# Miniprotein binders against p81326: the designs that were tried, part 186

Target 1, 226 residues: p81326
Amino acid sequence: MLHFGGFIMEINHISKILEKEREEYIRNKVEEYLKQGFSKDDAVNKANQSWRTYIGHRIQDVIYNLLKKFLKDSGLKVTTDKALNNRNLPEELDKVKRLIAINYGEYLFLPDADVIVYKVENNDIKIIAIISVKNSFRERRFETTYWKLKLKESPVTSHIKVFLATPDKDNEISYKCPNGKPKKMRIILEYELDGIYFLKEDFEETEKAKHFGKIVEDIIEISKKL
Short names: E, the ipSAE of ESMFold2; O, the ipSAE of OpenDDE; V2, 0.75 times the mean of E and O plus 0.25 times the DockQ between their complexes.

## First folded at step 14 (miniprotein)

Design v4
Fold by ESMFold2-Fast, scan of step 14:
Structure v4 (fold): chain B 226 residues (1-226), chain A 83 residues (1-83)
Amino acid sequence: as target 1 above (226 residues)
Amino acid sequence: SDLEKRAEQLIEFAEYLIRIAEEYLEEGRPKIAIEWLELAVRFLQMALELARKNNLDELAERIEKLIERAKELIERAEKIKES
């Protein structure tokens, strides 16, 4: 099974490929903004914001397509929060949206579910998991945790697994006790979430913190129990 | 079979990676396109090994043609990168 071990390693290299284009992307965007009349400082800030958005969308798209391709033969379907925000939804996706929506009195909001995995059993839809994709933890560090805790409060959504997928380039949550000091963010995220999947080679593996390449089999096993 | 399904899944994911690379080539970014194409070739090689091990000759031929296509794109990207 060394061949399938190679598969996991190749998936983990996706974030390395994405990082290789960062400097060129930022340089090109800075020039673009300068030509539009922005100051150098504003151009740099806008270019960095553009990169964060760009890389976030690329990682989300890769994860979506990987899950879609590898889960299809297990009777599982995959969608995105972007698809659920379209005005004219197919009946099936409208049902998915309603099954993950959270009640705030007079208002209903969707969690930050970048990728959603579900199955259709008879005429009923069962949500299996939502995956939040984070390329940085400097801002909105515990949003995924917040949504997990809110989903847990309702019998309609309490069964839904909440996963975090991240390249964690800056080693913000890769280790629980780097240099012997507890890392609160890693410890809290691992404790509260159903799993963390790393798109990188170097991280502390636990029962909940795994290589991203293991996500397909984990989701399939979860779906069999529902 | 499970192995045949896995080979098809690897092929479909590799085809997605090739489409990403083609987008980068259209944007004039051959260096990053090569990275994605090389990854696609590695997934196709995994699929090819599974097909050959199971004597799936038609599937193996289809995978070989996809590998040839990806290598042609790498060659195209290398020429663009050099210029």
Scores: ipSAE 0.690, ipTM 0.889, lowest interface PAE 1.3, mean pLDDT 87

Design v40 (at its last look DockQ between E and O 0.76; V2 from the best seeds 0.81)
Fold by ESMFold2, look of step 16:
Structure v40 (fold): chain B 226 residues (1-226), chain A 83 residues (1-83)
Amino acid sequence: as target 1 above (226 residues)
Amino acid sequence: SDLEKRAEQLIEFAEYLIRLAEEYLEEGRPKIAIEWLELAVRFLQMALELAEKNNLDELAERIEKLIERAKELIERAEKIKES
């Protein structure tokens, strides 16, 4: 039912709205910086930097709320790395934090796990999946694969699925061999990760590269085997 | 039923989208608010289809009221945009 054409199609509208939001955001921000006395060139550069920060948080919040609503009736809970970094955590979230942390000797660090899906059974917490949300791959292109490889190094975390969710509006990873030439980023990400979920229609679909609307059913299926 | 649970999930996500759009209206950004509200209506229409297929008349009436509310917000946003 979640693979309904209508459901998948409507989820892809999220990325279309975000594109329209960019236009308005940049225009407003440029005007704000011009009023502050910045030159036109500086105002444009600052507005684009501001947008990159803003849109990253917006996409994560939308995906968080989507997963939270669509996973709750399957006994699955959703949190974020931002929530886990709060100083005074509730006991449940403190346990989630401990179960996802990566050991670097005497230090423990959280992976860059934008959204975390877990379940609670008889006071046991089991981490199901981590979703990395990327709007652009211009910087830290393989960060998500690094975290997958680190999680695989310990039997405590090796079961955790690592997914990438992206609108990929600039087609940086949408196709494996555009114009007959292998796209290193797409090929490595697909090989190393447990799945890539696109918030758009136009991409090369494979067993691991899917429409974002499929992620809910995939997570539920995984959780039943855990 | 499972279809009733699916309808409730669609409703709850649509309510989140409406709340997001209301934040944009409060910020004086009606053009973007309309886009999120139109998406919310699409999810509510999917929920309505499921409710009607399951003869859940009370749920269907609730969904229709939510659609009406979202469309009223769109109308308000359109007037703000044009002023």
Scores: ipSAE 0.808, ipTM 0.924, lowest interface PAE 0.7, mean pLDDT 88
Fold by OpenDDE base, second read of step 15:
Structure v40 (fold): chain B 226 residues (1-226), chain A 83 residues (1-83)
Amino acid sequence: as target 1 above (226 residues)
Amino acid sequence: SDLEKRAEQLIEFAEYLIRLAEEYLEEGRPKIAIEWLELAVRFLQMALELAEKNNLDELAERIEKLIERAKELIERAEKIKES
């Protein structure tokens, strides 16, 4: 128990460190865009957009590596949708790709899957979970729920757990009913997803809404039931 | 043991953070590199506590060496930041 508290606190620092980079990053990008001939307003807007993309990738990479290290000893493997975007995949990853694909009749498409957790048993692959990592919810608020619902439509993918991991810096989904007013996005995400994991302390904890520090144990437990 | 496994997991994640910090140093961003290195040290300290409590002396020594390396990188980064 004591070691869990320290681990939780250090996880919260990940998001804080990433945010400390923002001012410097934006300043440098604004200067770059000004040199390219953009107006000051355009340069600022482009810099902010670039930052959102950049920080999104950074947090995804950190979370991916965290999960990869902490799930390894449980016999669980971790990959990403980016790793699956190759024409020539190893057999294992090609199977993973096919097992998360969503059928649209004439076409198969992959869900947004920042992190994919799977196990290999007797050369059979079982997909355990997909984790969507979002730094903010300014855009595509219900994209993760869409993919969860689509995965439920097939017996091939219906067992796959879909989790959301977020620092929720803007407190968009941290509480269900702040000041007595229901937060639609929190309620819907919690209802539709298998879990929400926060990289922060200031949130309303529920059965499905937990601190990110619990995600490893939850995934391991799920993997034992599959 | 389960505790030894957990210590090793912390070490491996800390090593990742050190590599991440080195990338930031190569990009000329020592301030952020230091933040990641300090976080790595904290994870290593957690691992060290686990190793010491379980009398894993060899593991403890390995962790201490990693902490020392991370601290040396912090010192180097601070010098770059001040230049």
Scores: ipSAE 0.840, ipTM 0.935, lowest interface PAE 0.6, mean pLDDT 93
Fold by ESMFold2-Fast, scan of step 14:
Structure v40 (fold): chain B 226 residues (1-226), chain A 83 residues (1-83)
Amino acid sequence: as target 1 above (226 residues)
Amino acid sequence: SDLEKRAEQLIEFAEYLIRLAEEYLEEGRPKIAIEWLELAVRFLQMALELAEKNNLDELAERIEKLIERAKELIERAEKIKES
């Protein structure tokens, strides 16, 4: 029991590493932009924009590898939206893609499914969870919620758990008001989604809003109940 | 056994973290590489404790060699960081 807590703590340490990388990255990019002749304010804004683009791929990669390594012995498989967009798709991944795709008349689109967890039983595929990675909420606050609501409309996809994973560096959804009430965006995201995993230390945990290190065990438990 | 499977999961994730750190070193970012390598060592230490408690001597030796490799990479990264 105690050793399990140690495991979660070490996974949560990834949040501290990402924060240290952010500090170094921003410092270096600000210096680079200042050398190019940008003002201090413009350099800072451009550096923050560059970081948001850069870190999204890193977080997705870390989550993918974490889940792939720790879920393999639970009969669970992990893939990514990038893998599903390959032109020469294996039959198994083609079936996964079909089971999460949403129809818009003449078009089929994948939801905001950066990482997908599924299982194969008796040659049938069952999607367990979709993880959406968001490193900023400034422009696309409810995109993950939109996809959750679309997936709920079909009996094929209504069982799929939709999780958000985020460092929430700007405290946009982990911030509490002085009276203890969360921000509107946090309330809506927590209500509509199946869970939020924070890649940061300082926030108030709830049944659905947790430190990132709990994601492995949560997915295993969900897969047993489905 | 389930304990051997958990040890192997810890080892495989640590190996991923070591490869990630090597990528940061190649990019000239030793400070961040060290952070990932230190995390890898801690996962390997958890795997080592599990192997030792269950008298898995061969697995323990494999883990100890991986810890040594990670520590060598930390030492190389520290030298790059100092320069």
Scores: ipSAE 0.831, ipTM 0.936, lowest interface PAE 0.5, mean pLDDT 87
ESMFold2 (binder alone), look of step 16: mean pLDDT 87; pTM 0.864
OpenDDE base, look of step 16: ipSAE 0.839; ipTM 0.935

Design v41
Fold by ESMFold2-Fast, scan of step 14:
Parts: sequence; structure tokens; C-alpha cells
Structure v41 (fold): chain B 226 residues (1-226), chain A 83 residues (1-83)
Amino acid sequence: as target 1 above (226 residues)
Amino acid sequence: SDLEKRAEQLIEFAEYLIRLAEEYLKEGRPKIAIEWLELAVRFLQMALELARKNNLDELAERIEKLIERAKELIERAEKIKES
């Protein structure tokens, strides 16, 4: 058995490492945009936009690799929405894509599924969970809940667990009001989603809102019931 | 056994972190590379404790060599950072 306290603490440290990267990244990008002829205000704005894209991809990559390494011995496989959008899709991944894709009349879209966990049993594919990774919430507050509600509407996809993984560095959904009540966004996200996994130390755990390091055992437990 | 599998999982994740750190070093970012390498060492130390408690001598030796490799990379990154 892994020493859970130590493991969870080190997993949470990933978000601190990523945040330490921010200042240098922003400074370098501002200089780059200034050299390209952008104004000071525009350069700063573009640098911050670039950071959000960059850090989003890095967090997704780290989470993908973590889940892939720690779930492999439980008969579980891990893929990404990027892999599913590949032009030449292997048969197994094509089946995964079909099992999570949502039909909008003449259009077919994947949910916001940065990381996807599934199993192959008796040549049949069962989707266990999708994980949406968000570094900030700004304009995209309820995107993950929208996808959860859409997946819930179909008997094919209604069993799929929808999780949010986030450092929540700005305390957008981990902050509590002085009376101990969570903010509206936190209440809605926790109610609609199957779980929220924080890559941070300073929040109150609930049945659905946990330290990210707990996601491995949670997914394994869910897979045993399918 | 479950303990052996857990040790292997820790090793594989640490190896990923070492490769990630090498990528940062190649990009001229030694400060952040050191952070990833130090995290890798801590996961390897967890794996080492698990291997030793279960008398997995060959695995323990492999982990010790990985820790040594990661520490050598940290030393090189510290020198680059100061340059």
C-alpha cells in the first residue's frame, strides 16, 4: 500500500510546480509580443491568453500520464480527446469515440473530455469516466456540467462518470463565504458532476470534492461496479 | 503482488517526470526542470521504501540508480541555472 498522505501531498505539489512557471513564461511572452509590434496592454493580454492555453495542455498531459501509469494494472485504459480527433483512428479508439460522441442533428461532437478512462472486456468497450481539466473558470464556468447533462440524457452514455480536475488557484470554486456556504458556482458544479478533484491543499473535502490523488482508487472502485 | 505493482507505477510516473524535466532543460528552463526532478526523486524514494520492505533487491537497485541519475541531472541543471 502506498503511503496515501505522502502520495496525495506530492500529487498536489504538481500544481505548485506549474504555478512557479507562470511569471517567467508571461515575462518572456510579453517581450516577444512587444518585439512583434503590439502595444504594452495588448502584449500583456496576449501573454496571459497564451499562458492559459499552455498551462491547460501541460496539466492535461500530466494528468493523462499519471492516470495511465497508475490505472494500467487494474485493466483500465486511458486516452485523450486529442487522440480521438486523430485522422487515422485505430479501431479501439474509434469505438471509444463513438461511445462518447453526442449527436446534434447533422453534427457530431465530443464532450469536453480531456482525459477518458475505459476498459476492454470480452471484446466490448465500457467507458468509465471522462475528466475535464480546467485551470480557470472565467467564461467556461458550466461547460463541464453541460456535457454531463447531455451524456445523462442517453442510455448509452448515462453511466459515464464526469469529473472536473482543477488547481483552482484563484479560489473560484474552493472558496467559502464567511457563513461557511460555498459559492453558487461550486454548489452547482458539485451537484451536477460526479466529482471534483482539486490539485491543491487548502479546501474542505466532501464526498464529491477531493484531493486529486484520490482519483485513482475512486476510478478503480467505479470500474468494479460496471 | 499489489505492492510490487505500486512500486512499478511510482517508478514509471517518476520516469515520465524525469523525461519532462529533460524537455525543460532542452528548452533552457533549468529552474522548472529542477522542480520536476525533485518531485521524481520523492516518488522514487517512496518506491524504494516499498521495494526494500518487500525484499525486492533487484528492483531496489534499479530505483537507486534512477535516483542517482535524477540527482545528477539536478546538479547539472543547478549549474546551468547559475550560468
Scores: ipSAE 0.788, ipTM 0.919, lowest interface PAE 0.8, mean pLDDT 87

Design v42
Fold by OpenDDE base, second read of step 15:
Structure v42 (fold): chain B 226 residues (1-226), chain A 83 residues (1-83)
Amino acid sequence: as target 1 above (226 residues)
Amino acid sequence: SDLEKRAEQLIEFAEYLIRLAKEYLEEGRPKIAIEWLELAVRFLQMALELARKNNLDELAERIEKLIERAKELIERAEKIKES
């Protein structure tokens, strides 16, 4: 138990470190855009958008590597949607790609899958979980929910767990009913998704809403039942 | 043992963080690099505690060397920052 507490605390630092970068990043980007001839307001807006993209990729990479390292000894493999966006894939990854694809009639499309956890048994691939990583919910608030619902529509993908991992910096989904007012986004995300994992301490814990430190154990447990 | 595996997981993640910190150093951002290195050290310290509690002396020694290397990188990064 004590070791788990320390691990949880250190996970919370990941988001804090990423936040410390913001001020410097924004300042540098604003200066860059001003030099390109943009107005001050346009430069600030572009810098903020650039930051959102940048920090989103950074947190995704950290979480990917964390899960990859901590799931490895359980015989679980980890990949990303980005790794699947190649014409020439190894056979294993080509199978993974096909097993998460959503049918739209004439077309197959992949869900947004920042992290994909799967196992290989007797040359058969079983997809265990998809983890969506979001630093903030300013844009595409229910995108992860959409993909979860689409995955449920097929017997091929209906078993795949969909999790959301977030530091929830703006406290958009940390509590269900702060001050007695229901937070629609928290309630819907918790209802539709298989779990929400927070990279912070200040949140309302429920059966589905947990600290990110628990995600490894939860995924391992799910993998044993599949 | 399961504890040995956990210690190795912590080590591997710490090594990733050290690589990440080096990328920040290459970008000329020593302040953030130091933060990642300090986090790596804390993960290594957790691994060290596990190794020591389970009398894994060879593993403990390996971890201590990794901590030392990470601290040296912090010192170098601090010099760059002051520079």
Scores: ipSAE 0.852, ipTM 0.940, lowest interface PAE 0.5, mean pLDDT 93
Fold by ESMFold2-Fast, scan of step 14:
Structure v42 (fold): chain B 226 residues (1-226), chain A 83 residues (1-83)
Amino acid sequence: as target 1 above (226 residues)
Amino acid sequence: SDLEKRAEQLIEFAEYLIRLAKEYLEEGRPKIAIEWLELAVRFLQMALELARKNNLDELAERIEKLIERAKELIERAEKIKES
């Protein structure tokens, strides 16, 4: 039987591919902006901003497809927040959307759930996990924890696992201070969330902070208990 | 069997990576396309090892053909990159 050792290492290699793409993408975008007449500093800043938006979508797509392919034979289904925001929603996805919606008085809003894992049994839907994908923590660092805390308030959503998936290339939440302690943001995220999955090789694993390749088996085990 | 399902999952993910690489090639980005194709080949090689170890000859032949096609695409991408 194949244990996920080789699989985990190859999934970690995705982070190296993304880093090579960053170098090429920034170089090409800087050239494009320079040709448009932007200054060197403006071209670099615009290229970096463009990269952050671009890579976020790429990472979400890769994670969605990975989970969809590897979870299908475990009776699990995968969808995205983009799919749930379609105007003409299939009945199954409409039910998924309603089961993750959060009540604000007269209003219902969806959490920022980039990827959603659920199962269908006898036409009933059970949400297993929501994965939030973050390529940067500069702007909305605690947004995922906010959604986790809101989901815990309702008996309908309190069982839903909330995971963070991130390459954390700037070492914003995988960094340790000189005294060995994690930064405040890492401490809070790990405490409040059900897990953090890193798309990188060089970090210290804990019970809740793991290599991304481990997410498949973790979700399967969680689904067996629900 | 569970091993056959695992092999199929590896194949389907590799096929996704090949499709992704083709998009990069269409955008004129062969260097990154090659990275995704090489990763796809490695997932296919994992599937091939599972198939061979479990005497799944027909599945092994199918995987070998997929690896061959992916390698042909890598060669094409290398030529584009050199030009």
Scores: ipSAE 0.823, ipTM 0.932, lowest interface PAE 0.6, mean pLDDT 87

Design v43
Fold by OpenDDE base, second read of step 15:
Structure v43 (fold): chain B 226 residues (1-226), chain A 83 residues (1-83)
Amino acid sequence: as target 1 above (226 residues)
Amino acid sequence: SDLEKRAEQLIEFAEYLIRLAEDYLEEGKPKVAIEWLELAVRFLQMALELARKNNLDELAERIEKLIERAKELIERAEKIKES
């Protein structure tokens, strides 16, 4: 329904628009850190680190709002791990939080869950999917995979689909075997996760690796089977 | 109808992008704000096409007003950018 060509094309612009801010952001941050007394090299490094964090949050917010709007009419609800980090949660969100928690014996911890999709039926909450949003894979390359594997260990959470959404700016996972050489990260992520969704055109499409424009329909379909 | 729902979804997302652009304007980033507004207009145009194809005249009129608002914001942002 939503994977029409025009929609797909416009989704690809999201990452491009966000990246246009980089030069100005870096320049401003470098100046700020220089004023704080850091060396030029340190200022540049800190600015780049700040940018990675900043752009990561920005893309997560856009994707969250996109999913929220396009899933609303299907009776599906969307939240984030950030929204769950409150002491006083509404009953619904408190239930969501408990239903995604991972058991470590003495402790319960939440997986990284940039976007959480769930439905409410007869006051029962069913978690449908967790979407991890990553702008780049420079750090914590298999973190999403770790959480997927941990969620599989419990009958309470084993049904939860885990998806990765990324523009893959550096082409780290866009192709399985470019030039005949296997890309370990792509192969492992595709194997372990329930799907990878790209906010770009130039990637190798498979059953599990799709354009982000298909994620809404896929989530709706999964929700009907639960 | 499914097409009406799709049009409404596009409208709501475009409205989000317009608000996002306004935030960027307040932060003194008119260049990026314009880019978000242009994207919003493109989503609204897609919604407009759906509305027109399904003879949803009231919805089409609403979309056209939103497009006009977005274009006015673009003009404002361009003036800020040039200052």
Scores: ipSAE 0.844, ipTM 0.936, lowest interface PAE 0.6, mean pLDDT 93
Fold by ESMFold2-Fast, scan of step 14:
Structure v43 (fold): chain B 226 residues (1-226), chain A 83 residues (1-83)
Amino acid sequence: as target 1 above (226 residues)
Amino acid sequence: SDLEKRAEQLIEFAEYLIRLAEDYLEEGKPKVAIEWLELAVRFLQMALELARKNNLDELAERIEKLIERAKELIERAEKIKES
């Protein structure tokens, strides 16, 4: 465990900092689309879609860099789906890609593996965890769960931990009903996934649903057992 | 040592945040840059406390200089923000 409890609290601020960019970003994108000849309604819709893509990439990059810095001294390496989609992969990343690819007959596809943690032992690769980063669940509610279930089907990938990392600003999966029960989406995600890590302060922790700052020690502990 | 490695990890992440803040300044977003710099200073303060409690004097001096650099960038960003 990190000695400073403040570390976990400070990590939660990442989401708040990113959201401060929203209004100016959308305003600028609306102007840009209007200059391209789009109607006001189309410009607003396109700007909101652009924001969701932009913030998704930004939070993924921050999480990638955090995990890379904090895991390197534990013999763990971190890469991204973006890196794995390069045409000319280094041998090590090519092996990582092959170990997480899922077979659909004559086709191979990568899961939604925004961030991948692995280790190298005697030139062999062992995949430790895949982290799916979601800023919103509006259109892709169970995508991470789908990939978890597919990975479980193969002895090559069944050991891989699948985590969800999310600010969940709209309380889509951290909200509890007045009767104290989580929403169906939260129940399903927590049941099927190996963990959910929230970049927010106000939620009830469980064994599987934790503050994002706890992911570092959790991954290190998992890697010792593999 | 393990404590020294943890302090170095905090420093490296803070350095990443400072570079991120510099990118935001280049994009004309000083308000967001200041937020990233303030977060970097808080992580550097954690590293500094760890270094001091473990008598890592050279590392403590290095961290203090990084904090000074980050605060200087905050002052620069505040001036840009006012413009």
Scores: ipSAE 0.807, ipTM 0.924, lowest interface PAE 0.7, mean pLDDT 87

Design v44
Fold by ESMFold2-Fast, scan of step 14:
Structure v44 (fold): chain B 226 residues (1-226), chain A 83 residues (1-83)
Amino acid sequence: as target 1 above (226 residues)
Amino acid sequence: SDLEKRAEQLIEFAEYLIRMAEEYLEEGRPKIAIEWLELAVRFLQMALELARKNNLDELAERIEKLIERAKELIERAEKIKES
């Protein structure tokens, strides 16, 4: 059991460390784009877009490695949608891909499953959870919710837990009713998803909205029931 | 034991963070490298506490050496940051 305060607190700090990188990253990218002949405004806009992509990949990698390290002794395996999109897949990963695919008639599509947790018992693959990692919500507000609802439609995928992991640095979903006004995105995401895991200290905690450090024990507990 | 497995998990995650910090140092980014190294040291200290409380002397010695390595990297990063 990893439920001690130090661990949860230090995991919370990951988002703060990533934010400390932002200023230097943006400054360096602005300089790079200025050297390429872009205007100051264009350089700043391109640098901010570059940062969003970079930080998204970084936080996904941290989450993947954390889950891989802390779940390995519980009989659980971790993979990514990037790994599943390789042309040549090992048989095990090909089975994982097929077990999370959503049917659209003659077509099968993968959900937005940044990190996937599964187990192998005998020769059977059982998908435990899909984690969607979102650093920002501007353009991708309800994608995770859409995929959760689609997964619920099939007996093959209806048991799969769908989690959102996010630093939510702009406080877009950290509170249900800040200043007395309902936050539609937070309310809908918490209602439809199986959990939201925050990589930050300050947010409204509920049974479904938790510190990211709690995800390891939650996934282990879920896997025991399957 | 479960506690020994937990300590190993903390060690492996800390090693991942140290590797990431080394990449930042190679990119000339010592400030952020130090942040990740300090986090790695804190996870190693958690692992060390678990090892000591359970009288896992060999594991405790291994963790202490990893902490020393991480602190040496922090010192190197501080020197790069100055220049």
Scores: ipSAE 0.737, ipTM 0.900, lowest interface PAE 1.1, mean pLDDT 88

Design v45
Fold by ESMFold2-Fast, scan of step 14:
Structure v45 (fold): chain B 226 residues (1-226), chain A 83 residues (1-83)
Amino acid sequence: as target 1 above (226 residues)
Amino acid sequence: SDLEKRAEQLIEFAEYLIRAAEEYLEEGRPKIAIEWLELAVRFLQMALELARKNNLDELAERIEKLIERAKELIERAEKIKES
């Protein structure tokens, strides 16, 4: 949509704002740790560790709030895995948790579903999508694909769309090799997952790899078919 | 209408960004607060354009007041940044 071109561009700009926050955050945390009596090297190391945790939570919070506000009028609801780990769950969220849990014999585990989109229709809950939010791919590159493959094994969860959302600021999966070919990791993630949504401007879009701002309309379209 | 709902969604997301910016200001991070507020103003300008094109005068007035609030917060953040 022409009048939503600006929306997509501004949503992509969020990744640049998050990256600018890194330098300010680290400077403030280094100063804080120095005041507590840590050495310069320890203060820097602790600040970098704090940043990795902080940015992960910040990206998840932005995605959650965006989806919650833009999907509310389409009969869709949004929750988080953090909400599902609360001991005092409302009945609705308890049902959501049960509908995404994966059985491992004696044990039930939740997939890495940072954000969950569902609908309530005639008192029945239907899970539409789960979104895994990744800031880095150096470790556990295929964790999201593992959860996708596990969900596909059960008739209860096989319909659930599994999306990856990422700034990919280090160009780990949006980079092309000198011959123009995407990296192996990008090829595998795009093949196995239902979609990849980038919180950045400079990458090559495909049918399954898109600017994050497009996720709202995609989820609404999926929900109409379920 | 669907367009009015979209304008309201843009407003609510901008309000989230403004609240996040206020938290950044309380934490002593005016530079990032300004970035979030400027983004909020851009979403509010999109909502304002939709409201004006569809003659939604009350909604347009509400959006204009939110833009004014965001700009006041930017001025406050600029002063903190200079300190």
Scores: ipSAE 0.700, ipTM 0.893, lowest interface PAE 1.3, mean pLDDT 87

